# VH-VL binders against o04291r164to392, part 25

Target 1, 229 residues: o04291r164to392
Amino acid sequence: DANNPAGLLSIAEEALAEFLSKATGTAVDWVQMIGMKPGPDSIGIVAISRNCSGIAARACGLVSLEPMKVAEILKDRPSWLRDCRSVDTLSVIPAGNGGTIELIYTQMYAPTTLAAARDFWTLRYSTCLEDGSYVVCERSLTSATGGPTGPPSSNFVRAEMKPSGFLIRPCDGGGSILHIVDHVDLDAWSVPEVMRPLYESSKILAQKMTVAALRHVRQIAQETSGEVQ

## First folded at step 6 (VH-VL; framework fv_ragifilimab)

Design s40
Fold by ESMFold2-Fast, scan of step 6:
Structure s40 (fold): chain C 229 residues (1-229), chain A 120 residues (1-120), chain B 113 residues (1-113)
Amino acid sequence: as target 1 above (229 residues)
Amino acid sequence: QVQLVQSGAEVKKPGASVKVSCKGSGYTFTGYYMYWVRQAPGQGLEWIGYINPYSGGTTYNQKFKDRATMTVDKSISTAYMELSRLRSDDTAVYYCTRSGSESPHYMDVWGQGTLVTVSS
Amino acid sequence: DIVMTQSPDSLAVSLGERATINCKSSQSVLYSSNNKNYLTWYQQKPGQPPKLLIYWASTRESGVPDRFSGSGSGTDFTLTISSLQAEDVAVYHCQQYYSLPLTFGQGTKLEIK
């Protein structure tokens, strides 16, 4: 039922609710990373989750672009995430509320040669909230939810993305406040014991997406406005 | 008043391409999906694809995916559909249409249609 | 793909009489979670674009006369015009929007006897 818009919309709305709880709520215990301070020399606030399944990180920062433009930039994941090998959008399914549901297949590069690269089959939901905020939320699909059947691509291990994404809120003076959540389960138990700490609770892996996203959007904003140069 | 206004009739040779425009007015252009549907003379309706004017994201009927290209210019509230490598059986009236408000994929407002004739 | 089949291909009905047009889908377009049928009816008068009449199988679009009604569920759907008027001469099309690709019936031509 990957082509059933009503069923997929239900999954998308559930993912959105869970994502918002992580991005702005207190449902998860977040620990701020030392050395990430607010201000011109800062990426913004970067926090790593305690006591959640898998690896979770969140970040928040100001960017000098309107919400829709920020969303467009960040949806082109290979342009800003070095570890992303490829992204294929398999279908674009309308959501009925002005939003868009995409079925996406992603391949990542392996962080070491001792473990297989990871791939993801996900639903990505993009919509505008009542307050004018833009959201791009993504989660893995399984056979139980109408995702693809079969094994990962040759030489890949299927990973699970838990509700993750971007909440982009408009600022009165122009620009946006960008909230980022990255929450993944990389299937640590399929790797050799020596590498499991990297895949189970790595602060290094957890920060890669959130830091890369903020830096990339801020760089594009500065280049187009000439604000910092 | 909500209105979709399409470009005028076209006559093309087999192998050529045609680009039809559709200008929306009277509503928030980026708030609705835009669909392209064609109708050969005396035949039924056939869906070509749709575009999200916010993102430029497109979904095509597989039958047209290798020949059809849908684009938008948000600054002038205009959508375009280009069909390449035209055949005589591409002769049809081409419609742009807007999504319904209560669900995607039913069409509540239709353009007047653009007749494309493909002949030698 | 969901195949939509209309019957009859054409019919002639006298003014003031009931007209009935049928539409069948090759698989169900009823979504159990919201109990909605993803089925529309369009009216197309000669030389004009299609006009939305009914969505969700039975919901009339604003401005559509109440002589038009839609009924049915799952795979079998009916458009009824309770008392035919001269302005109702048109081709009527059903469409499913349950799954992609979007598909239409072949059309039913309605004429006055």
Scores: ipSAE 0.007, ipTM 0.494, lowest interface PAE 8.9, mean pLDDT 82

Design s41
Fold by ESMFold2-Fast, scan of step 6:
Structure s41 (fold): chain C 229 residues (1-229), chain A 120 residues (1-120), chain B 113 residues (1-113)
Amino acid sequence: as target 1 above (229 residues)
Amino acid sequence: QVQLVQSGAEVKKPGASVKVSCKGSGYTFTGYYMYWVRQAPGQGLEWIGYINPKSGGTTYNQKFKDRATMTVDKSISTAYMELSRLRSDDTAVYYCTRSGSESPHYMDVWGQGTLVTVSS
Amino acid sequence: DIVMTQSPDSLAVSLGERATINCKSSQSVLYSSNNKNYLTWYQQKPGQPPKLLIYWASTRESGVPDRFSGSGSGTDFTLTISSLQAEDVAVYHCQQYYSLPLTFGQGTKLEIK
């Protein structure tokens, strides 16, 4: 039950397990994006999921910041995601081993005048793993999880975030390897069929979100390295 | 030393609004949640809401969500709580308080309190 | 909402004697995964704001005298003052932070006998 800390932690642990499977496992069919090249803007592997529920994108890359610093930057979603209109942290619940569970309501700007704006009601679980890795994973709460669906919203279509987030692993010699998963279901059932091709293009939006996160962290890392060199 | 200093007492008529300020000093203002709690004369403590000064994100007790507005001005380390459509039963001492060091949602430092009197 | 109920409403205790104040929650505030009770105690002297005494049901805040101790788990909690001093005259409040909204007990007034 998402109405109390024990229920919320149970949901958080399930989200973490599913997220880690997506971020580091091979159970999901990921197809690499054609045309991604090594270079100053490369982010390692960018892939989209095929034949899954909704639209998923996965990316990984090296960043020259410690895991805790990367996590801190990425938790401030409005700082790197331009299409993010607002983020409200509705509650914060301490979890074991220094972890934190947050209930978050997010509104996104509409991508075009032909598409409705989207909002999300999510649980975000931040914790440190035994190997010194930091994880920030997030998923939607729905009536199916036995909990509230967040505040009512008009002029927005409630989107569902499947387990998504960041795994930030320390590298020998300094820096981190950042794994990103963005998995959303934009609720194609809530749009007229004539507009569905617009939602089929949201795989590009998911890819842009993963790229935006990694580029932002790398920009901060470069600014820090340039200052001390 | 850590200190929260609140604005002075207010007397309001029913239907008016009141805005109480709370200035933090001696700590990193954006590193701690700020809570608002009230206490009617001779009564217990009642939680109104809290704000994250870093993001401006707010969480309200449902009882107050349609009348209370919490804001911050980071440049002067000051939090505000505005309560609108005042009634006589809103007469109370209003406190701002800081989050505990070991966990959010318990309060380790309290302002001196602001008495708000709503005259019939 | 979690309802917090304190007992007694008022208590008179002689100087140097033990004072015991109870707090009950309408549902458990023990989080099993971290084994912590989300329960605090505050002291409020006349004309002053509340002062944090104890958090996590039994952890004393820095600077709080060792005569104050908290105990209990789940739904039943106790604040004990082992040897009452004159400066301990106050209203004592318990608070849960297990879930929102945050809720307080009605307070227990402690006086000298």
Scores: ipSAE 0.014, ipTM 0.500, lowest interface PAE 7.3, mean pLDDT 81

Design s42
Fold by ESMFold2-Fast, scan of step 6:
Structure s42 (fold): chain C 229 residues (1-229), chain A 120 residues (1-120), chain B 113 residues (1-113)
Amino acid sequence: as target 1 above (229 residues)
Amino acid sequence: QVQLVQSGAEVKKPGASVKVSCKGSGYTFTGYYMYWVRQAPGQGLEWIGYINPDSGGTTYNQKFKDRATMTVDKSISTAYMELSRLRSDDTAVYYCTRSGSESPHYMDVWGQGTLVTVSS
Amino acid sequence: DIVMTQSPDSLAVSLGERATINCKSSQSVLYSSNNKNYLTWYQQKPGQPPKLLIYWASTRESGVPDRFSGSGSGTDFTLTISSLQAEDVAVYHCQQYYSLPLTFGQGTKLEIK
């Protein structure tokens, strides 16, 4: 249950396992979306078009920053995600392995004038893996797992974040390999039927979440080193 | 109008148990954590634990874990805190309080308090 | 446990003058990822329960007069009452909500000089 430390850690560990399977595995079918262009340094943008609920995308790329610094930048979601209205960290709980569990409330701007704005109540788990990689993974909490703590705003529709986040692997000689997974269910059925194919094709969120994160980290790395790509 | 209304004062002998109730009104009872905090005469505030009224799940301060029991009855929007094996140093005002609207673990609405006196 | 220490234990201030109350935590309550301080202030009048004044170290609760302000970051925090009124006589408590167990300062008693 989300309201006790052992229950929160159990949820965090399950989320981590599922996230890692999405980030580096083939358990889910990934397809590159039509019109998506590969970025420099082997950036591929792929999204799940079948075999899962909601909208999922993943990307990977090289960044010239150490893993912990990459994680610090990406945890500040409003700095790189324009559709993010606000993020509040509701509580911070130390995990036994030196990791950290956060309960987070996020508000997003409305995706269209025909749909209500979305909000999220999530658990975010940050920890170091045995291989020296740093991971930040996040998922929605349901009423069955302790649920939202505060009242939902009447102007928002509660959305579900499925295990999503960042896997940041150190590179020999410095820098990191960044893996990104964004998997959300914005409740496409609340959108008028003519708009549903846009969500079902996974285009709208894939570009905003995965590409924006990677672009932002690379921009910060570039500014820090003084080098222009 | 959001209110938390607690049960009345109790006088107990050492070794007895006391059960304090807290009825919420004017808000969605299951939407907020409920906290229990006590204040001994002339002392500061001391956190006992909190309960999720939706799930019934509890988190206790280690100091009280073996003696305190928190429960809820959702049908009447009421939370309870029972403290067993009472000692004279358990004499205090006991408060129920609701989580903040912007974050859990700070308290925005407080009950009026229940004085529990433990004496022989 | 994070230990909260308030100073002074008590103070007397004349009506209309500035009152300043300090709170120190034994470790930082600033979370770098969101740049928020997990620190709150409560006002407790005689015979009454505590009342929330300030959360996130500096955010005033709805309905709290503008004369109350919170400041500080990390381990050192201050509650300021810019122009003391008679109804401000109370004990003021700080609390951290950065980690469990939740802990409070011992309180600062504010009286009229």
Scores: ipSAE 0.000, ipTM 0.424, lowest interface PAE 17.9, mean pLDDT 80

Design s43
Fold by ESMFold2-Fast, scan of step 6:
Formats: C-alpha cells, sequence, structure tokens
Structure s43 (fold): chain C 229 residues (1-229), chain A 120 residues (1-120), chain B 113 residues (1-113)
C-alpha cells in the first residue's frame, strides 16, 4: 500500500522483470499476425499470446524521437489511447534508484453497448536501465498487493492489468526502438456470452494499445520535424 | 431509500476554512463515487471534484486543487469536503452527489445542499 | 475543457404547450465505439438540489414523466417537454461527462407564460 514503500518497490521490480521477459523474450508463446509486413518504419510486428490468462499483444517499431521524449508522450495515456477515459495519479513515490512509482486509477470507455466499462488500479514504474533505455511498466494492484478492498464502483467491472508497458531503446543514429506489451484480463465472465469470445481471444482488443501507441508517437515525431523548416 | 444528508449552513470570514459533511444511507457507500458541486446564488453548477470511497482516490477540478480536500470515513458512510482560504466569491450552496448507476460522472442522487456564506 | 452553452437563457411557455431547451458542447461528447452521448439533463426547482432527468442524451431516469425527452448527438442536444405542467417551472441544466473536468451549461429558466 502507499504506507509500505518497500513493498511497492518489490512489486514494481517483479513487474519490470516479467514485463521485460514478455517484451524481448520467448518465455511466452507469441503468434505473429498473418499479412503484416515487418518494416522498421511501419507498425511493427504484432503478436498475440496463446498461452496466457486474458489477452496479450506485443509490438515493436522505430520512432524518430529520443527515449525520454517517447516515455513522456506515452505516459499521458488519454492523449493517445482513444478508449482511455481518464487517468488519475493517486500518489507518486520516488523509488530511490532514480526511478518513480505511481499509483494510478484508470477508467476505460465501454467497448460496445453490450459490455460494461472497465477500470484499473495499477502501479506504474518508470526507470532508466544501464544501457540508456527507458522503461515504463505497469500492473494491477489487488487487495493481496496493497490495492483497494471491497467491491469496485457499480459503474465498472474491475479489470486486471498484468505486467505491461513500454521499453524504449536508443538507436545509434538517433531516435528509438519502441517495444510495447499490452496484457489485460478484462474479466470475461462479467461480459454477456455473445461478447465473451471478443474478450477472451480478440485481435481487435489486443491491437488497440500497441497500434495506437506506435501511431501516436510517430505522428508527434512527424509534426515536430515539420515544425523545424 | 437512497439518501445523502449534509451538515448545516456555515458563516465564515474571508481566509477561514469550512468543512462540509455528507452521510450516505440506503446503498453500498463504497460502490459509488461521491462528487462535490457548488452553486453561487443565481448562478450555474460548478464541479469541485470527486472521491472514490472504496480507495480514497480523488480527482479535483484544477480551479480548486490547491484549496479543496475531499476525504471519507467508511465506518460511518460519510464524505467530507474542506475548502480553505475562503473568499467572498466562495459564497455558494455546496452539494454532495452520488455517481449514476450506468456510468460514472453523472449524478443521480443529490444531498440537500449546504449554504456557505463568506462575508467580511 | 468542454464548454457547455444553453439557449435560451430563459423561456416562457403556456401550460399544455411544448417547451424546447438547447445545449451545445464545444467538442463532441459522442464516443463512437459504444455510440453513447455522454450528456445529462437536470431539473432544479427553487430552493432544491438538481434532479436527474435524462442521461445518455435520451435515456429517461426512472420516475421521470414521459413528457420529458432528450435528443441530439455529438455537439447539439435538445430537452423537450411535450405538454408543460405547472410543476415543470424550474431551471434546467445540461452536463457533459465525456471528459474531465465535468462541465455544466449556464442553465435555462423555464417560466409559465
Amino acid sequence: as target 1 above (229 residues)
Amino acid sequence: QVQLVQSGAEVKKPGASVKVSCKGSGYTFTGYYMYWVRQAPGQGLEWIGYINPNSGGTNYNQKFKDRATMTVDKSISTAYMELSRLRSDDTAVYYCTRSGSESPHYMDVWGQGTLVTVSS
Amino acid sequence: DIVMTQSPDSLAVSLGERATINCKSSQSVLYSSNNKNYLTWYQQKPGQPPKLLIYWASTRESGVPDRFSGSGSGTDFTLTISSLQAEDVAVYHCQQYYSLPLTFGQGTKLEIK
């Protein structure tokens, strides 16, 4: 909880390790999307996990901005993720290693008229790695990990974010390589049965965050370069 | 019967603080957001902020962020809004309101209001 | 911030006649994925708190008489009272709940002619 900073740091570091394994490793069984051209300047390779709870996707792409600027842009989630209604930073805790831990409450719009809106209570950990890479990783907090107890708001179904986020690596020639992982359990059992396949195994939901993040960062990079005539 | 009952009218001097209470009954207190909205005499409604009674998490209108503090006491199903460094233009009826049933951020149940008068 | 503008500021309508109140948002409050307009209407009688009439632009709150109806989409919304009753004299407020900060129109005062 926010009164146990050492416990929150432990959770943050475990989330970071799991996120990095998903973003760059082979521990999770990823299925590549058929028909997507893997290009350095296009929307990167999008893969969907077959062996996870909920829905997981990962993507990779080049962006013409430095790692710190990419992180700054992506941390303002409502500015680029259309499905994100609001993000409330409940507390900010220095991690002692130059990193930052944030306790965040996020509200999402309902994806259809047949499904309830989802909300998240998360810990977001932002830090620099030894190689100059920047990482922003995030995971849900439950009552077991110092998160909220009792029922969620009646307006929402509580969703669980498994370790997800952004790994932003500097490129030798300038710019960054952006790795994205989105791993979410939207509580499929609280969705009408006709919509359940969309939540349990959906290319549409899996792509939304990864595609939106890459497109938005690239749009800003283009606008920034166009400003300097 | 869902009901929000607020504390009584207050008269304050400029520079003072006021703390208004709002007791919920007839529903699961921690299941709904609580909002604070004010209305100056003859004027429109103005949102101050909301609190999630389950988590204690708050979101404030930037206009009030440095002066307003929202808290809850779950054991007595009561929310509080404290406004500091009062000015004459803070004279208003202050309402607590509950989140709507189908979506957050519209208000389906309102307290009776608390008149706060700030005069020199 | 989304600015909400109501028109007219005041309106006088005869008993039994149709009353129409307009509300305009500076930005769309329609979320395309769920096809919902994040707009409410409240009724406020003198000395009383506001009362919810309509949410999702057109959904009537339980217990609200069917003479009240909401319409519109995106940026332009209308509250209609099909046959004005004496008890309908009030100030009517629209509110958007699409994004924070939550914002209200200035209110429209409805009087009997």
Scores: ipSAE 0.019, ipTM 0.621, lowest interface PAE 8.1, mean pLDDT 83

Design s44
Fold by ESMFold2-Fast, scan of step 6:
Structure s44 (fold): chain C 229 residues (1-229), chain A 120 residues (1-120), chain B 113 residues (1-113)
Amino acid sequence: as target 1 above (229 residues)
Amino acid sequence: QVQLVQSGAEVKKPGASVKVSCKGSGYTFTGYYMYWVRQAPGQGLEWIGYINPNSGGTYYNQKFKDRATMTVDKSISTAYMELSRLRSDDTAVYYCTRSGSESPHYMDVWGQGTLVTVSS
Amino acid sequence: DIVMTQSPDSLAVSLGERATINCKSSQSVLYSSNNKNYLTWYQQKPGQPPKLLIYWASTRESGVPDRFSGSGSGTDFTLTISSLQAEDVAVYHCQQYYSLPLTFGQGTKLEIK
């Protein structure tokens, strides 16, 4: 199934549908974070999921860059996500729909010395939607998908990325609206009991990726447009 | 309304090439695969290949790989399929088709077809 | 390559009666990861291009009458027309999209009487 090119595309398309449901739909209940409010001085709106499996957050914000430029910036995850140690693209597969499927291995830094760092084995699917939006959607490949579980690793605990990523919609007159979802299962039950709340439901961990992405893209947009003047 | 409009009928000699055009309208041309399928008289449908109008990327059925060439011109929302070194058994109606909205590789919209006749 | 075989090659059915067309794949087109059958049915009237009727083996395309239904899983599939109407005279084609190359059945010609 994950060993079949058509099967990989099927998994990618399912991940995209689930991601879009999280990013723009009502499939899960979202709670807007206190202190994050729309305005000229804010980077966007950030919300944390209610009672989803694992840890999930979503965000949206306006950026003065075209969708493809936003995607290009955000695909280079280590450049803007400080908790990301390394990203290795192990394989690049044409999706056949103008999109690209990448098989990616990621290592993260541990949030605490009391638990092992997490790593991820994922499929990342990049494609254009009918409305001109660009999407970068990523999810873990597991034994349940019939494929390999990624490279062997030591000193890491394999985490699962649920459908997550970026939906970048063009705005009339230029620029984009960026939607972000980060949904992960960090395997809290492999962690000492005293640290489990951090890995199960931490608001700190939940918002890290979404906030970092919005700030980084906003900074690059400002530098590119000369808005600082 | 979504439609695919193909070029008119062609009569060719064996050994010649034919190039069929397919103009899409009523949808985002670069958002869907374009497929080429042919049907010989009284026979079933036979898949030739597909092209991604956004990237220009192609995939060909091995039976046609050495003779078929698929291209697109995004500025006029038009796809092309050229078949070279024609034989009499290439006589068929050639269709362009668009991928399904729910998944690639099934065809939800079809052009009207272009009859290509190969005779001496 | 996945070989698609339809049966019968042709059939005649009276108006208002049930028509049944079968399609068999040489290997399963059921993908275990998503539990979907990568099988479509098309209707082709004389002098016209094919028209999508059913995808995912049993999902009707928008605008297709309820009398058309698809069923089956894995390697054996059926298209059923519950009450044949005059406008249903056509050749019906099945297609798999599980793996490349995409392949079609040979077609089944449906006639009145």
Scores: ipSAE 0.018, ipTM 0.477, lowest interface PAE 6.1, mean pLDDT 83

Design s45
Fold by ESMFold2-Fast, scan of step 6:
Structure s45 (fold): chain C 229 residues (1-229), chain A 120 residues (1-120), chain B 113 residues (1-113)
Amino acid sequence: as target 1 above (229 residues)
Amino acid sequence: QVQLVQSGAEVKKPGASVKVSCKGSGYTFTGYYMYWVRQAPGQGLEWIGWINPNSGGTTYNQKFKDRATMTVDKSISTAYMELSRLRSDDTAVYYCTRSGSESPHYMDVWGQGTLVTVSS
Amino acid sequence: DIVMTQSPDSLAVSLGERATINCKSSQSVLYSSNNKNYLTWYQQKPGQPPKLLIYWASTRESGVPDRFSGSGSGTDFTLTISSLQAEDVAVYHCQQYYSLPLTFGQGTKLEIK
């Protein structure tokens, strides 16, 4: 299962296909985020969707770094996501020419004092596409796919990540176009109405993730440009 | 064309550390994983670990995890393996090797080897 | 850990005759979904690093002579040299890449009789 690189590669490729359909396609209906305006220093386009299982958010923006450098920065999640408590890379499995599969355990801080902290047990697949684009996509593993069995730890609620991540396309003039998808599935409908705001916090986390990623990459791009001069 | 060139032989005392280098040329250095394998005199091959030169991500054989450190310097296409707290049974030829083209974990290109001798 | 066991430890074969080397894994290295065996064979001549001969149990590496062939599936694998030549004197190693940690057999020394 989890230690079978061929099986994990198959799961990784399926996740990649689904991620790409969300990032660039119309498989999911996207609605512009209400109340968020980019301002003079626009961090790109942000949209959310609800015609899928769970809640998905996506964003798109230009950054002045090459695709592989953007991917390297964004894979270091704790450096740019303030709500990330810890990230453990449980195993790293090479996948073809330069591609990488990682099994990752992540803990997040609670969104509110009433919500339990979240954790994720995921497979992250990083690879280069034929057009020079770089992709980092990630999804939760279940017991059927070599992930954890049984309930989450007593201090955390196990969250499910549907295929999510980063598509980084090179620009003709240098730099990249960064596409971000964050898709989390929490069963809000099986929860009494009074407790639904706790599950709705997944929208806030998804939006925070996409916005934080864009801002962080652009900040590093500016620092790098200053050093070159 | 594609080659891995390792640093020269080392003689160390027990308790010391050794750092072996491996310079790749003739291919995209960050496009392939790098493995470290050792072979004691007259013995079989033993895997130490591997590193992704692009990310710096590492995986170690549990037997070596507390003593081995793998790093890369992408600017000079060079990988390093440092083994600390050397013992006499660490005497071996140490190889760096590159991942295969069609699958992870088989090794298609090997360095010439670095003999590390640990003696009093 | 998957334990790889080779047999025999050493083998002497006359020039032009067939040499057969075996490798057993303690658990299957066959992935059922793609029908591939995660098994390699390496040739190591005295004073040289190992050289890749065969991957996927039976796929010959580019430049390797036709007299070398690999066979087997699951837990039992064989390397065959159909007509031994003087330059084939070496130690042969099998390796699995199905699961981490990567493991090798102990090696089989092939000599001329």
Scores: ipSAE 0.015, ipTM 0.506, lowest interface PAE 6.5, mean pLDDT 80

Design s46
Fold by ESMFold2-Fast, scan of step 6:
Structure s46 (fold): chain C 229 residues (1-229), chain A 120 residues (1-120), chain B 113 residues (1-113)
Amino acid sequence: as target 1 above (229 residues)
Amino acid sequence: QVQLVQSGAEVKKPGASVKVSCKGSGYTFTGYYMYWVRQAPGQGLEWIGFINPNSGGTTYNQKFKDRATMTVDKSISTAYMELSRLRSDDTAVYYCTRSGSESPHYMDVWGQGTLVTVSS
Amino acid sequence: DIVMTQSPDSLAVSLGERATINCKSSQSVLYSSNNKNYLTWYQQKPGQPPKLLIYWASTRESGVPDRFSGSGSGTDFTLTISSLQAEDVAVYHCQQYYSLPLTFGQGTKLEIK
């Protein structure tokens, strides 16, 4: 529904508000992952939500890159997320406020050999905030919100991405503080009951996405600085 | 045994609202989409919308989008459909139905139906 | 919107004889990527809710007698009852689930001759 830019912007702004509440707020109860302690990889703070629909994870860490460069790296999802099969940008719409709205179709590899692969139809909103922070926020579209009305591909089950993304704040002395939220529902209910252990796979996927994003950005930061590892 | 049990018959005046409930039992309530379908006396079936009981996400038939509201209460495995600004041609039996077990958008289990009569 | 049209509107068949009900869609409900027809049949007895008989145009729901069969592809579909029994008196509805909005045929009333 790229022919309704005002409607898409409204959805984008709602998604941004909800994402920011998850990334920095206390509206959702987050449980610290005790086993994820500092090591050679220095993953930062990882937490899993207990009281929300689907499975949510968030992470926060320092990275030695400026906000816009971090956003640019993370928007190329297949480069850092192994489970991502393909990403197609269907439409790119200027938001009028300096931001950009993208309509994106993503295919993921199957979580297990007993489950169908998942796909997503999403709106991704990228904008720069007044304090110099950059945000990339993404959520699923349904037929009611300008997404597809036809059936999914035979090899895929349509999954739902709730407001998720990246908040990247500049640091004094250079670099950024990266806040990540992954909130997904892989639609376990679209399969027969015996196949619904996918709920546990959803938790693992969300956790892996936050960790992979942080590791990837930190790896590129070190390569860019020319520092020895 | 999988069952959907709906609230009892309602009589309303034009311009009023009606709210029908549907309680699921014998299955994982959040594991299936819930659909609302109506049937006017002597007429065919007409789809109103569906709700995802896990997320609360809704999709409406455009014909009903401005008057119908679907909600769920997961704690009691109950779905609701409210239809506002009732007209005499809204007189119908309203059904809640569950998505098919192999694929969404066909209905494998149906509630008993709720007769809503709109007359002055 | 996909318009579903059934024929005939009503049908009278003798006990033990074959009944056939037709359903036509205004556009194809065959999805080329999975080669499946997004078409269902429901049985509705007087005063009762609809009951699922057939999905994917030809797959019988568990517990449905084998005298019920579905056939067809694309835009033209048929429900067949090979040997009519007294309990089969009902209105039969077809439905497409290829695209939103979900749409139903007007129904075919099956009676004993």
Scores: ipSAE 0.000, ipTM 0.432, lowest interface PAE 18.2, mean pLDDT 80

